# Designs tried in a protein design chat: miniprotein binders against Homoarginine-6-hydroxylase 2-ODD-C23.2 (2ODDC23.2). Part 9

Target 1, 357 residues: Homoarginine-6-hydroxylase 2-ODD-C23.2 (2ODDC23.2), of Arabidopsis thaliana (Mouse-ear cress) (q8h113)
Amino acid sequence: MVIYHRKVVFTYVRAKRFYHFLNIEMVTDFKSLLPVIDISPLLAKCDDFDMAEDAGVVEVVGKLDRACRDVGFFYVIGHGISDDLINKVKEMTHQFFELPYEEKLKIKITPTAGYRGYQRIGVNFTSGKQDMHEAIDCYREFKQGKHGDIGKVLEGPNQWPGNPQEYKDLMEKYIKLCTDLSRNILRGISLALGGSPYEFEGKMLRDPFWVMRIIGYPGVNQENVIGCGAHTDYGLLTLINQDDDKTALQVKNVDGDWIPAIPIPGSFICNIGDMLTILSNGVYQSTLHKVINNSPKYRVCVAFFYETNFEAEVEPLDIFKEKHPRKETSQVAKRVVYGQHLINKVLTTFANLVENS

## First folded at step 18 (miniprotein)

Design n5 (from m4 with E28D E53Q)
Fold by OpenDDE base, last read:
Structure n5 (fold): chain B 357 residues (1-357), chain A 114 residues (1-114)
Amino acid sequence: as target 1 above (357 residues)
Amino acid sequence: SPRLERFIRRARELLKEAKELLKNGDYDELIKMADWLLIDVKYLFFYARMLMQEGDLEAARRLLQLATELINLAQEIIDAALKLNPDSEEAKRLLEEVKKAIDRLEQLLEEIKN
C-alpha cells in the first residue's frame, strides 16, 4: 500500500513543472479517480430554448449522469470562474487563519449573531468525534421574519473578516458566481434524470438557500488526524475550492474503499447531497466523504453548499417518480423540512460548544 | 393526463403568487418574480415541444396558452419594477428575455399549425 503513494507524489511534483504546458487536454489524461467534467458546453447554451438538443450539452449531461450514478463526486472544469478569483479566495482565507486568535475571535460565532462567524478548533463534531479544523460559517442573508420562527435563529448579517479588508467584497462576488454555477450544473443534472432543464427550479427550489464554510485545517505531524469526520452533505450540490498542494479529502467508492480526491488546479470538486438523492427518487445517492489532515502545512478549503428553499418539504419530484419508479416507497419518502434540519444541526453544534467551553 | 396536470399546476401556482405580488411587491421581489416567470415559460416551452413531437397538439396548445399568460404577467411586473427604478439594468435585461420568449412562442404556435 505505501509504494503507490510515493509514485503519485513524485508524478505530481514533476507535473507542477509541466503545468505551464498542460493544456486542458492533458489534465484529462491524469486518471483522476473521480471523473473530470468540462461543463463549458452546458454553460454556453444555458439560456437557449433548445439547449437539451445541443450535441455538446448532451455529452455533458451523459457525463453528469454517469458521475452522479456511480460515485456522486466529480471535478468541474470550464466553469467560467477565473483562476485568479479562485486562488485569491484561498489566499485571503490563509491570511485570515494566520491572524492571532484574538483577532479571529472578533467575528466569533454567537447566538446573537445568528450562528454566523468564526468557529475555533475543536468546536465542530461529526458523529460524536471532534473535528480538527477551524471555520467561518456563512449563510444566505434574509430579511427579518422572512422564514418565521424557524429562521429567526439564523437572522443577521454574515460576519466577514476585517483583515484582509477586501475579504467581504471578494467572497460576496464568489458566492454569486457559485450560485449561478450550481444552478447551471443542476440544469444538466435535471436533463440527466430525464426532466426538463428546470425541474430543480420549481416552487420548493426556485429560491435556494446556501451555506458556505470557509475551513482551515491546521498542519499536523501525525498521520490520520481527522480534519472532518465521515459524512454525506445534506443539500443539493457542494462546490469545493481547496488548496492545490495537499490531498486531504477522501471519498468512499462503491467497493467501500477510501479514494483520495487529489486537487486539480482551477477545478471545483462537486458532490451531490442527500436532498438531491430524495428529489431524484433515489437515482443519485450522496457519497460518504471525510477529510484527513496529513500535511505539516496549513490547508484551506472553501465549501459552498447549494440548498433547497429554506421552508422546502423535500420529497421525490413527480417527474422523477414517473421516470424512475421504485417498488418500495419506504425510506426515501420521509418529508424533511430543510430549514428545521439546518437549525437542528446548528443548535447541536452550539450545544457542544457550550459544554466544551 | 396526470403529467399534463403537473405542468399546468406548477405554472398556475406561480401565476397566482405573481398576481398577488404585483399588488404590493417591492422592486427586488418584482425582479425576482419576473425571473421565475420566465423560467416557467421555458419549462412550458420544453414540454409543449415534447407534446408536439408525441402528436398531442391539444395538450401542447394548453401549455402555450398558459405560457402566454406568464409572459404577459412578466411584462406587467417588469413595467412595475421600472416605475420603481427607471434605470434598472436588470429590468432592461428581463425585457429582452421577454422579447425572446414572445419570438419563441410565435415560432411554436406556427409549428403547431403545420
Scores: ipSAE 0.884, ipTM 0.954, lowest interface PAE 0.5, mean pLDDT 89
Fold by OpenDDE base, fold request of step 19:
Structure n5 (fold): chain B 357 residues (1-357), chain A 114 residues (1-114)
Amino acid sequence: as target 1 above (357 residues)
Amino acid sequence: SPRLERFIRRARELLKEAKELLKNGDYDELIKMADWLLIDVKYLFFYARMLMQEGDLEAARRLLQLATELINLAQEIIDAALKLNPDSEEAKRLLEEVKKAIDRLEQLLEEIKN
């Protein structure tokens, strides 16, 4: 009898270790669906004149090219932003969304606030469907009159939570770091497209606008709750900082399948936007993505959108038209004014807010 | 070549904007313009080196001449910013970037003579 108990305990301990190993391997295999790119070699050379010839940069550029061609989404590691800062942004975001509704309403989004501030659950619509999230909408601040009559709609300071008190200063630091990171990733993408590192730093791109959405997704006990409807991002790059314990972001691959973007602690998820598609002469297409709320726990996501200049009339860059010639009939040939597109989106979202209030 | 004219056009448009800003720009505008000029210097150096590797030394020299104009204007703009804010650490940083750009320019000019 004693020999049987030792065999059963050994088989059970082996089975638990094997299940833990299989779960780690299955989690690693599912994490392998989106490329993980260490960009530290690119950042180490970002100020060097000969960065394009550095072997580490060339390797990163090759990874960026593949990711942008195949899926338009990748994980970024080696990005130089501290894990403490990344985590503190998420922690403070949780703390804000845990506040009473009356406290969240102190920073309510309004037209008089330049459409900056807190959006309650059920205000955001994607493709005519209500999104199950709340958010703080932030935009780059600018001097009054800088962007003329179009920009006037967005004039005003960002409405930061007063609790915690350090939230504003933390987020302003985070925005600066995300801006610098986005610029450096775009230098790698510029090289990947066969240009200089500086193609995305020309006239239309020297003064990039940015949008930040601080998003809270309520816990759900139901299946298939849409946190954010299927869309492409309209800008150049998006940097996503998400909770590490919940898989919610879904990315549509080239085969039409939805791939889960499983969180990697300390990483950003980076994706390309519609403006990068245009500028690249359609070489890198923006990827359709959605959020499904799959957790009974509250989930946060901070999305930083790195954009063109506000007044940019976006068309394919001449260098990328030369390197990647396309037939003139491509949808990519449409001139888009970024600021007008943004304003139209903001006003449409607000009209939906008034109708559902 | 259409390619060479693209490189020249980008830098000349910025040079024109920078010369106008030097007349009436505030500190923040001047610092920002100096950074943009130094980026376009790096842009011109990249394409000058490419043209040198292609054996088009005349086109490379034209880009290096234009880079010299951008460096000189960046220096003037930084000096104007320092008059507005003498203790600007950002302006001092940009002056060190100007020195690095001059050193790189001299290196490329020596390479093109050989």
Scores: ipSAE 0.874, ipTM 0.950, lowest interface PAE 0.5, mean pLDDT 89
Fold by ESMFold2, fold request of step 19:
Structure n5 (fold): chain B 357 residues (1-357), chain A 114 residues (1-114)
Amino acid sequence: as target 1 above (357 residues)
Amino acid sequence: SPRLERFIRRARELLKEAKELLKNGDYDELIKMADWLLIDVKYLFFYARMLMQEGDLEAARRLLQLATELINLAQEIIDAALKLNPDSEEAKRLLEEVKKAIDRLEQLLEEIKN
């Protein structure tokens, strides 16, 4: 938002003058602010045969390239998803998490539910540390047998809250819009890396799996409560839709400092993941981030993860090895199988949940 | 060249999948495949244009001939989807994309003739 961004900048400048008056040096380096990218010029041309030559697209592509080379996190505005839908997703999630515990447990995660559903506060762990949040785990639905024996454990429908009644339909609409938005951002990123717009729409990437974590962070009266431990995201892109009024997300910059991701109303926070690091031949690096809760207010975060195809065996794309050649020792050499990794994580998470439930 | 074979392999793998799907696919599978074929048409057009700018008109022609195969198969798949759901708005949208792809193909073929 222009108004939000201008308010933040104005307040920062006033504070800087005050500290100079007191002969106190403060951190004045605007490098810690995350980029804000208006992608509307990209979206306007995204289906055109000649999109790569459009001046507006070229400008957005440059901003995407700089953001992904630097911190790997940026705000997305001009994304075309209505404020009403973005806010309703969070409002419905607040309503669900306010329900009595026994009501939330009606959609609890079980193996027979395909490991989809509700997790209570404190049963999730990240890098061995307890996360002080509750969540609903959702995954793309697929036909029985599509992904063989490995995918069988995750078969079945998502367990959507029945209260509010419209929850399922609105979230399915939201997921479709996030999927389309992520694909269109990836067309810009593909151009930024020197390929055609469509390099992330090939054989292993054109039928993307997705994960959605619908997360509630209870209010706290102490500092530095771990809402979600430090991690990188595994897929290609993440779209974060979070409450506007508190800053809890922290991102590790290239200098190793944790910087806050200050909410900008009407925006998504977008970040790159491990699969994009591999696919880009290491040009873009996924970014450590965490949620540290210092607020007495309950906070909702709806995270949409855009992934590869479930069966993808992921390695650097040849076009990006050509465009961004690397020394053998600096090349991203690891080849990974996305679906195997996801299932291993799902089973490990459930085992922890059983032990702590 | 290795680059040209990469472009061709992507499209030929999709053509093979699409031909199989045409025999046995349901409505949703057909719609998704038509969309993928049309995206790969755009992919081939992008690289055909690049090859034309580099002066490799033989390679560009080869990509445009392959794009023609993708367009024709996309039309067949859309027709099959319309048989299953005659009121499909998505199939109608994809048919308009086929028409745009044909127009672009004709333009690029004229540019190759010089």
Scores: ipSAE 0.894, ipTM 0.960, lowest interface PAE 0.4, mean pLDDT 87
Fold by OpenDDE base, fold request of step 19:
Structure n5 (fold): chain B 357 residues (1-357), chain A 114 residues (1-114)
Amino acid sequence: as target 1 above (357 residues)
Amino acid sequence: SPRLERFIRRARELLKEAKELLKNGDYDELIKMADWLLIDVKYLFFYARMLMQEGDLEAARRLLQLATELINLAQEIIDAALKLNPDSEEAKRLLEEVKKAIDRLEQLLEEIKN
């Protein structure tokens, strides 16, 4: 199995120029590999009224449907974000995490900062186990009082590193592009579920919240160090920008095996979250994943989480209940308020920060 | 049909929120609402075409009438936003999207007559 992964990855890395000739079909047929999807045909038609009838869009929609049914993870190429910007985000992230601890603490997470900023190593816990990473936690900024008493906990600007100086402007540009890309991928997923392109742009979804975690994983000389414990993502979509030289992300397939998500330079890894599972009436299930630190070198990962509206009471969409009827007894019928879930998570993480300080 | 009522309900709920926002909304809220209205116009056009292909021309006409109301309100909201910020590039972009939506509406209305 490992030998086949190296050959496929080497073919993908060399094929940046030949992505057109890699039979993406051959990679999709192996249940043991994450599919690679060129999203460029979907992006080319994203503003067209007849986009759903375009042959290139129909092909991408078919690939998205298979990926979301079988794995819940895929590589995205042809996404329109420049390789220079993607790489600069990782470079600037390395530069920040290389700073002295006292410099990183200038943007430390505090309640008064709306729980935005730098989280030190060992503060994050997944399923009661300590994660070996540090992070900058960012959230969509909003006007004071916009989300009532619930939103008040997260009120404030993002705390961007002052070193490097360009970091704020770079990341604000990156967030905008990730937001637009996430919206367009969701239009493809909406079509794949048999709706219009705009099913995920209704009342509960048209003002999407976002979370961004800028994550640093320290180098390790030991095997099987947990960088991030096994979990599913909560939101709609996640876009992962990771270092190209280290395989650390692992995805649990339908057979229960852990598949390494080997980096493809210039790609995003995209995965679906628990809210998309609910909205789809359980057609697309979120996939369990983890990060294992296995390199002596420092590794960075920027995870952009495209969420529902902050106040959204998430339930299955009526269109997908009709197209994909389930027996009423499925646990998928639980209404969940996204903003309340997020705040509970943030407050729990902060309690751990105070206890371990 | 329950399906048609779902399409109508979505558009009418947004139309109600948009009419309320036009009274007291700030520039950012108005721009965002105009974008949401134009997305729901595209939503209504998608389902109008589907209903036309199914031969339900009366249901398609009802969706195109709602699309007309959303387009008109989007124009009013953009004009209100331009009074607050005359040099808004985003408002200018949304005006071009309104023109495209009107052209598409006229095309679909002509297809229903034939």
Scores: ipSAE 0.881, ipTM 0.952, lowest interface PAE 0.5, mean pLDDT 89

Design n5 (from m4 with E28D E53Q)
Fold by ESMFold2, last read:
Structure n5 (fold): chain B 357 residues (1-357), chain A 114 residues (1-114)
Amino acid sequence: as target 1 above (357 residues)
Amino acid sequence: SPRLERFIRRARELLKEAKELLKNGDYDELIKMADWLLIDVKYLFFYARMLMQEGDLEAARRLLQLATELINLAQEIIDAALKLNPDSEEAKRLLEEVKKAIDRLEQLLEEIKN
C-alpha cells in the first residue's frame, strides 16, 4: 500500500534522525521499502583472484541477488566515493540551473555539439506527456570514426557549464569514479547470477558507453506534478545522486505498488536497466519508476547510466541461459543493437525539442 | 565442451585484438588493453579452478595455457606502453598485476599436479 509505505518510511526516518543527529541508521526487511546494501566488503576484494570465495563478498552478493530479483532498486553505501564529491556535484549543478535562462542556453543542445548540452523546461516528453524538468545531456566522448556512421552524429566533446568554472573537471572525476563503481557492482551482480565476476566484462561489454543526465526539477505549488514520467532505464545500471531533502522518486514494486525512494545522505540509489534484463536472460527485470513532484523546493538529480559497448548487439549471455533457462513456450528474445537505439532516441528527442521550441 | 569453447573463444578474440593493437596502438589504448588482458586472465583462472574442482584437469590445463598467453602478451603491451611513456604509474601498477598473475598461475599449475 502506497500510504502505508509512505507513513512507515516517514516515521522511521524521523525517529532515527532524533537519536543520531546527523547520522541515519537504516534497518529494513519491509517488502515495500528499498534495501540498503553496504558494498564495502565487495569493493575490498573485487580485484582479488579469489573474490568469489570471500565471506564478505558472498554476503553482499546475496543481498544484491535479493534486491535485483525483488524491486530492482537499492541504496548503495560503503562505495568509497567521498561525501564531499557527491555533494559538490549537486551544489555546482544547483548553481548552474540558478543562472539566467540566457546563460544556460549558451550550452544548448545542437547537432554541431553532438546533441550534448542543455534542454529547457518542458521540451522533454515521456510517453507523450511533458516532463517538468530541465537537463544537461552528456555522453561518453569517443574518437572520430570509432563507431562508424551510426555514431558520427554524437561525436565531439560534452558541453560543460563554464559557470561554475570548475564544473568540467569535477564532473569528469565523478564520471570516472561512477564508471569504476558500476563495474565493481556488476562483478557482484555477475556472481549473483551464477557466473564468474567478469561476465559483464566480455567482448560486447568491456568498453562501456555511458550517459549522464543532469536534471533539475523546478519547485511546484501543485500536487502530483510530473517531473519525469514512468519509464525503465535502457542500460545495465543507473547510479542516482539526488538531493536529500524531499522524496519525489517512486518505484514500482513486484506487487504493482508505487513506493517512495527516500533520500539517504551519502548513498547512491542504484537500479537495473533493460540491457541487464536481456543479458541476465530475464532473471533481473528493469523497474518502472517516475518522478512526481510535490515540493516547492528546487531539486537536483544527477543520473549516471552505465551501458554496454556502443556497438553491442545485446542478447542473453549463454552462461545465464544455462543457469536460468526460460520456459520453452516462447521464441528467443530479440537481439537489441544498443548504439542504434541510443541514436534513434537522441534524434527523436532533439526533433521534439525543435518542434516544441 | 561447448562451455569450454566459450571460455577459449573469449580469450582468443582478445588475444587477436591485442596483437593487432600492439602494431599501432597509442599509450592509452595499450594501457586499456593490458588491463583487459589481465581481467581475462582472472576470468580464465576462475573457470580453470572450477574445472579442477569438477575433476576435468585437461580442460583446466587448456585454460591455464591460454592464461599464460594472455599474461605474456600483457607484458609485451605494457613494455610498449612504457616506451611511449616511461614514467607511467599505470604501467607500473599493471606490471605488479602481471607479477601477481604469474604467482597465481604457478599456484594453480601446482594444484593440478597433485
Scores: ipSAE 0.892, ipTM 0.960, lowest interface PAE 0.4, mean pLDDT 86
Fold by OpenDDE base, fold request of step 19:
Structure n5 (fold): chain B 357 residues (1-357), chain A 114 residues (1-114)
Amino acid sequence: as target 1 above (357 residues)
Amino acid sequence: SPRLERFIRRARELLKEAKELLKNGDYDELIKMADWLLIDVKYLFFYARMLMQEGDLEAARRLLQLATELINLAQEIIDAALKLNPDSEEAKRLLEEVKKAIDRLEQLLEEIKN
């Protein structure tokens, strides 16, 4: 009996290594048009006082700097989140979107729910064009009155699917891990910008808001169906967990060409947002991206947006103004209150929902 | 220098907020504040070391003095959190981070003397 278990474990470890090797080799043959960054050296030193001097950290920081300058998008590997959790998030998301419409409506997005919950297909608009996706919109939960009258619009619990029952606990665990990962990536980016690791952990940033969109893209038999219109992300960082079998995300490179963000199993796609552009004194620019539904199969994508503090008045950080002085004061100098921007976006999206309902 | 005053201002603002929270903060607020204080300790250590490398030992000492105040307040906040939740694993973790911060502070203070 004991000998059979050793053979099965050895075959399973070989199969997993072979699948990882085949995935690495397939990743090598697909010239990833986006840089792939192993951040494991950064994570290994994230609690060390001298992390900035570690050779492995310096290498990762150099990769982050190049990626943020050249593309604003990169794959993250070595991120420390289990493949089982990443895949379970996608699996449970598929299961939810496969539910009857009446079941999905039990968690319907409403103003009384703080604009949290399920958004049906065709309700989301990007730049005046209808997006062909459905979603569950989630936001960081906060105590009533914490963010004054502006925050009241978003007050309430997240509306999690009741089927499967473990979905809430799974996603809360996932949010925590994405939060920690985002913080550690930002420490690398902070170093890349020539600051301490902790520049993005100051007064405006130490209590980061987050948004999560659990997105379902219906299968299509037509070409060029817009799943999500061309946009930049507003926040600091976005972590994208997507289905591994469908290329849908398109990123506009510096030449103005749309490049496909081919899924890499076990990776996140990470991109920078408009607030990071401002905070960096415009050193790192957010990149325009879109989603094209081009598969007859249903596709899921979980986008985690790591944001500033809700009430943050976002301006260029003094350290990055000093390190990267700009001559043109004009565009980056507009102070933006994150929470107000978010509320305006939510209210605009919902107004469009009422008009098209 | 304007740079030094920026470092000091960041930590002093947090120190003020932390002292206010110690009076009436709940467990979650206290734990969160302790974490923020320890991050700003690491921030101060980074810039203290940079100033030491630049030869500005007096400016480095000022940051280490401020770091000492943050460490002490972090300890007080964690102790207050432990009174509310004695079995808090997060509070215990933060106490170990305080110990590491003290050890690093002592190391940096010794490096400034030599």
Scores: ipSAE 0.865, ipTM 0.947, lowest interface PAE 0.5, mean pLDDT 89
Fold by OpenDDE base, last read:
Structure n5 (fold): chain B 357 residues (1-357), chain A 114 residues (1-114)
Amino acid sequence: as target 1 above (357 residues)
Amino acid sequence: SPRLERFIRRARELLKEAKELLKNGDYDELIKMADWLLIDVKYLFFYARMLMQEGDLEAARRLLQLATELINLAQEIIDAALKLNPDSEEAKRLLEEVKKAIDRLEQLLEEIKN
């Protein structure tokens, strides 16, 4: 009888240790996944005066707060952009990158084109290392002289592919929808930071600039090819539309581990940028991420960057300084002129292009 | 309070910019400014309601008075945009948002009297 009780107690202690190990492994496996946020309750109330008090909005705001604190990346579902449009953007992007090199060069990036257009494979550099991707760089269009001498470098229309013919009109529609979506997500983030929904719609933010990178990653037969080097995004929010069949984006979590951003069909991946870090008084930190080309198949990614006003001198918002006070010695107190930073980045990238051409 | 002065400063700066634009703005600039004014009306309503809940009815009234100025200027700007483009669906949409803002203003003004 006594031996049987020891076996049962040992089995129960082993089962508890195994359940604790399984719970730790499930918690570690759950730490390997980005949070999925259905924002449809937020969008349903986006025009309501009392949206901040809606129970569905409060739930979404709580999810956004956790995601921005814990990882700075999340999936967005219930975003209201049709799957047909999302997929057509990727399909037409594949069609463009499949064109002969001579056809892609018809929209080649140049200084005279305001640094808009096609960049060939190996032209982009991240932290002094060559990125294995090609891209079309697009920026918000503006009237000549609108942004003075700083903006002059980027003046001009976007260079859209002529094949497929409908590509321009599709992408302009997509940009509008991404702009509206970004604004609504930022209303949720504004509430999560303890402000009104409209803190990111003040003087420096009410006429947001945007950048779009239409990126093609060549197929590789080798492991660990750097498609895009490790970086943080500079702006407020990034919306990523990627191929559903390839995992390439890697995100560095708070523990310092690289987690894969596995594609979810019909979702965006959303991340926060360095300007949101500043504006939030450093409450939400921008997250380091990279792309590893690990598929023998060609991969596309469309990244929409929702920015500040072009001329914005970005500093922490007073409301978030009050809600989230920091020591004055915080590096977050640095004022940054967004447009000047963007121009410096563009000119640096172009200098690297000339040296490697 | 420093908080109240922040709310007032934001809206007054926009009100000044809007009054300047009404003199020389094109259709697209006018439509954009009307949208910005209506967003700042929503901003003022949010904080007016918060101040009412805190029992600071005087501060709430100051924000509602400022919201009234923004609503009136938004209407004037939309009317100017409609003179440039009478068939503007965006201007018509913004007029409906002005009506909703007026109704909400009246509601908040009634709540603050009781």
Scores: ipSAE 0.876, ipTM 0.951, lowest interface PAE 0.5, mean pLDDT 89
Fold by OpenDDE base, last read:
Structure n5 (fold): chain B 357 residues (1-357), chain A 114 residues (1-114)
Amino acid sequence: as target 1 above (357 residues)
Amino acid sequence: SPRLERFIRRARELLKEAKELLKNGDYDELIKMADWLLIDVKYLFFYARMLMQEGDLEAARRLLQLATELINLAQEIIDAALKLNPDSEEAKRLLEEVKKAIDRLEQLLEEIKN
């Protein structure tokens, strides 16, 4: 298994240097490998009124459809975010996590800070199991009272590291670019589901919330250390920027096997969330994934979660009910308010902080 | 058709929200609403063209009429935002998107006449 993945990554890196001409359709068996999708043709047409008819867009849409049906995870290349910015985000994240613990605590997560800021190692739990990571939790900032009493719990500015000094401005720029990228990928997914490009820009989705987790995974000398427990993501899309030199993310394929998500330099890993599953009328299933710490070196990962509106009661979109009718028995129609789910998760995590402090 | 009613409902709900925001919205809210209106214009154009291809010219005309209302309201909102911030580069960009939307509307209206 490992030898084939090294050949694929080496072939991709070599293909960038030598094989400009060979459309090696790496027919990656989507059952055993994550697809790589160049979305540059989609981005080139994202403002065009006839984008859905562009041959390059149609090709990207077909790749997105296959990826979302078969595995729910894909690599994104041609995304338009500079490699320098992507790498600087990881570099500055390493620099923060290398700081003394007392310096990291200057931005400690607290209820008074709207549950924004630094979480120490061992505080995060996934499905009742302790995760071996530290993080900075960031959320979309909003005006006081915008989201009523539910939103009040998360009110406040993000807590950015003061060292390095440029970290705030860098991450605010990065968030904007990830937001725009997520929107454009969702236009491709909307087309793939047989809608207009703009189905994920309707009433419940026009003012999307976002979450960003800046995650540090400590080096380990033991096998099978759970960095992050097995889960699905809740929202629409996740964009993962990870260290290029360490394989830790595992994705469960349709056959039930764990596939390693080997880093591709300059790529994002993109995955779909549970809300996209619901909105698609269950056509695209969110995929179970986990992180295994398996390196003696520290690893960073920045996960950007593109969500619904904070108050959204998520149900299948009428267009996708029409295009993809389901038999009544699939209870995909659980109305869940995203903001309430997020608050419950945050409060549960905080309760675990207090119990383990 | 239930499909046409869905398209109309989406646009009318946004028009209602936008008209209320025009009375009391701040600069950031106005800019955001203008962007949303222009997206729903693109949404209506997509489905108008689909309906034209299906031969349902009456339904297509109804969507283009709604698109016209959204464009006009987007212009009013952008003008209100420019009164609050005359040097807004974002508002100026949205004005160019309004012009593109008008040009596309005129094109689609001409295609329905032929």
Scores: ipSAE 0.882, ipTM 0.953, lowest interface PAE 0.5, mean pLDDT 89

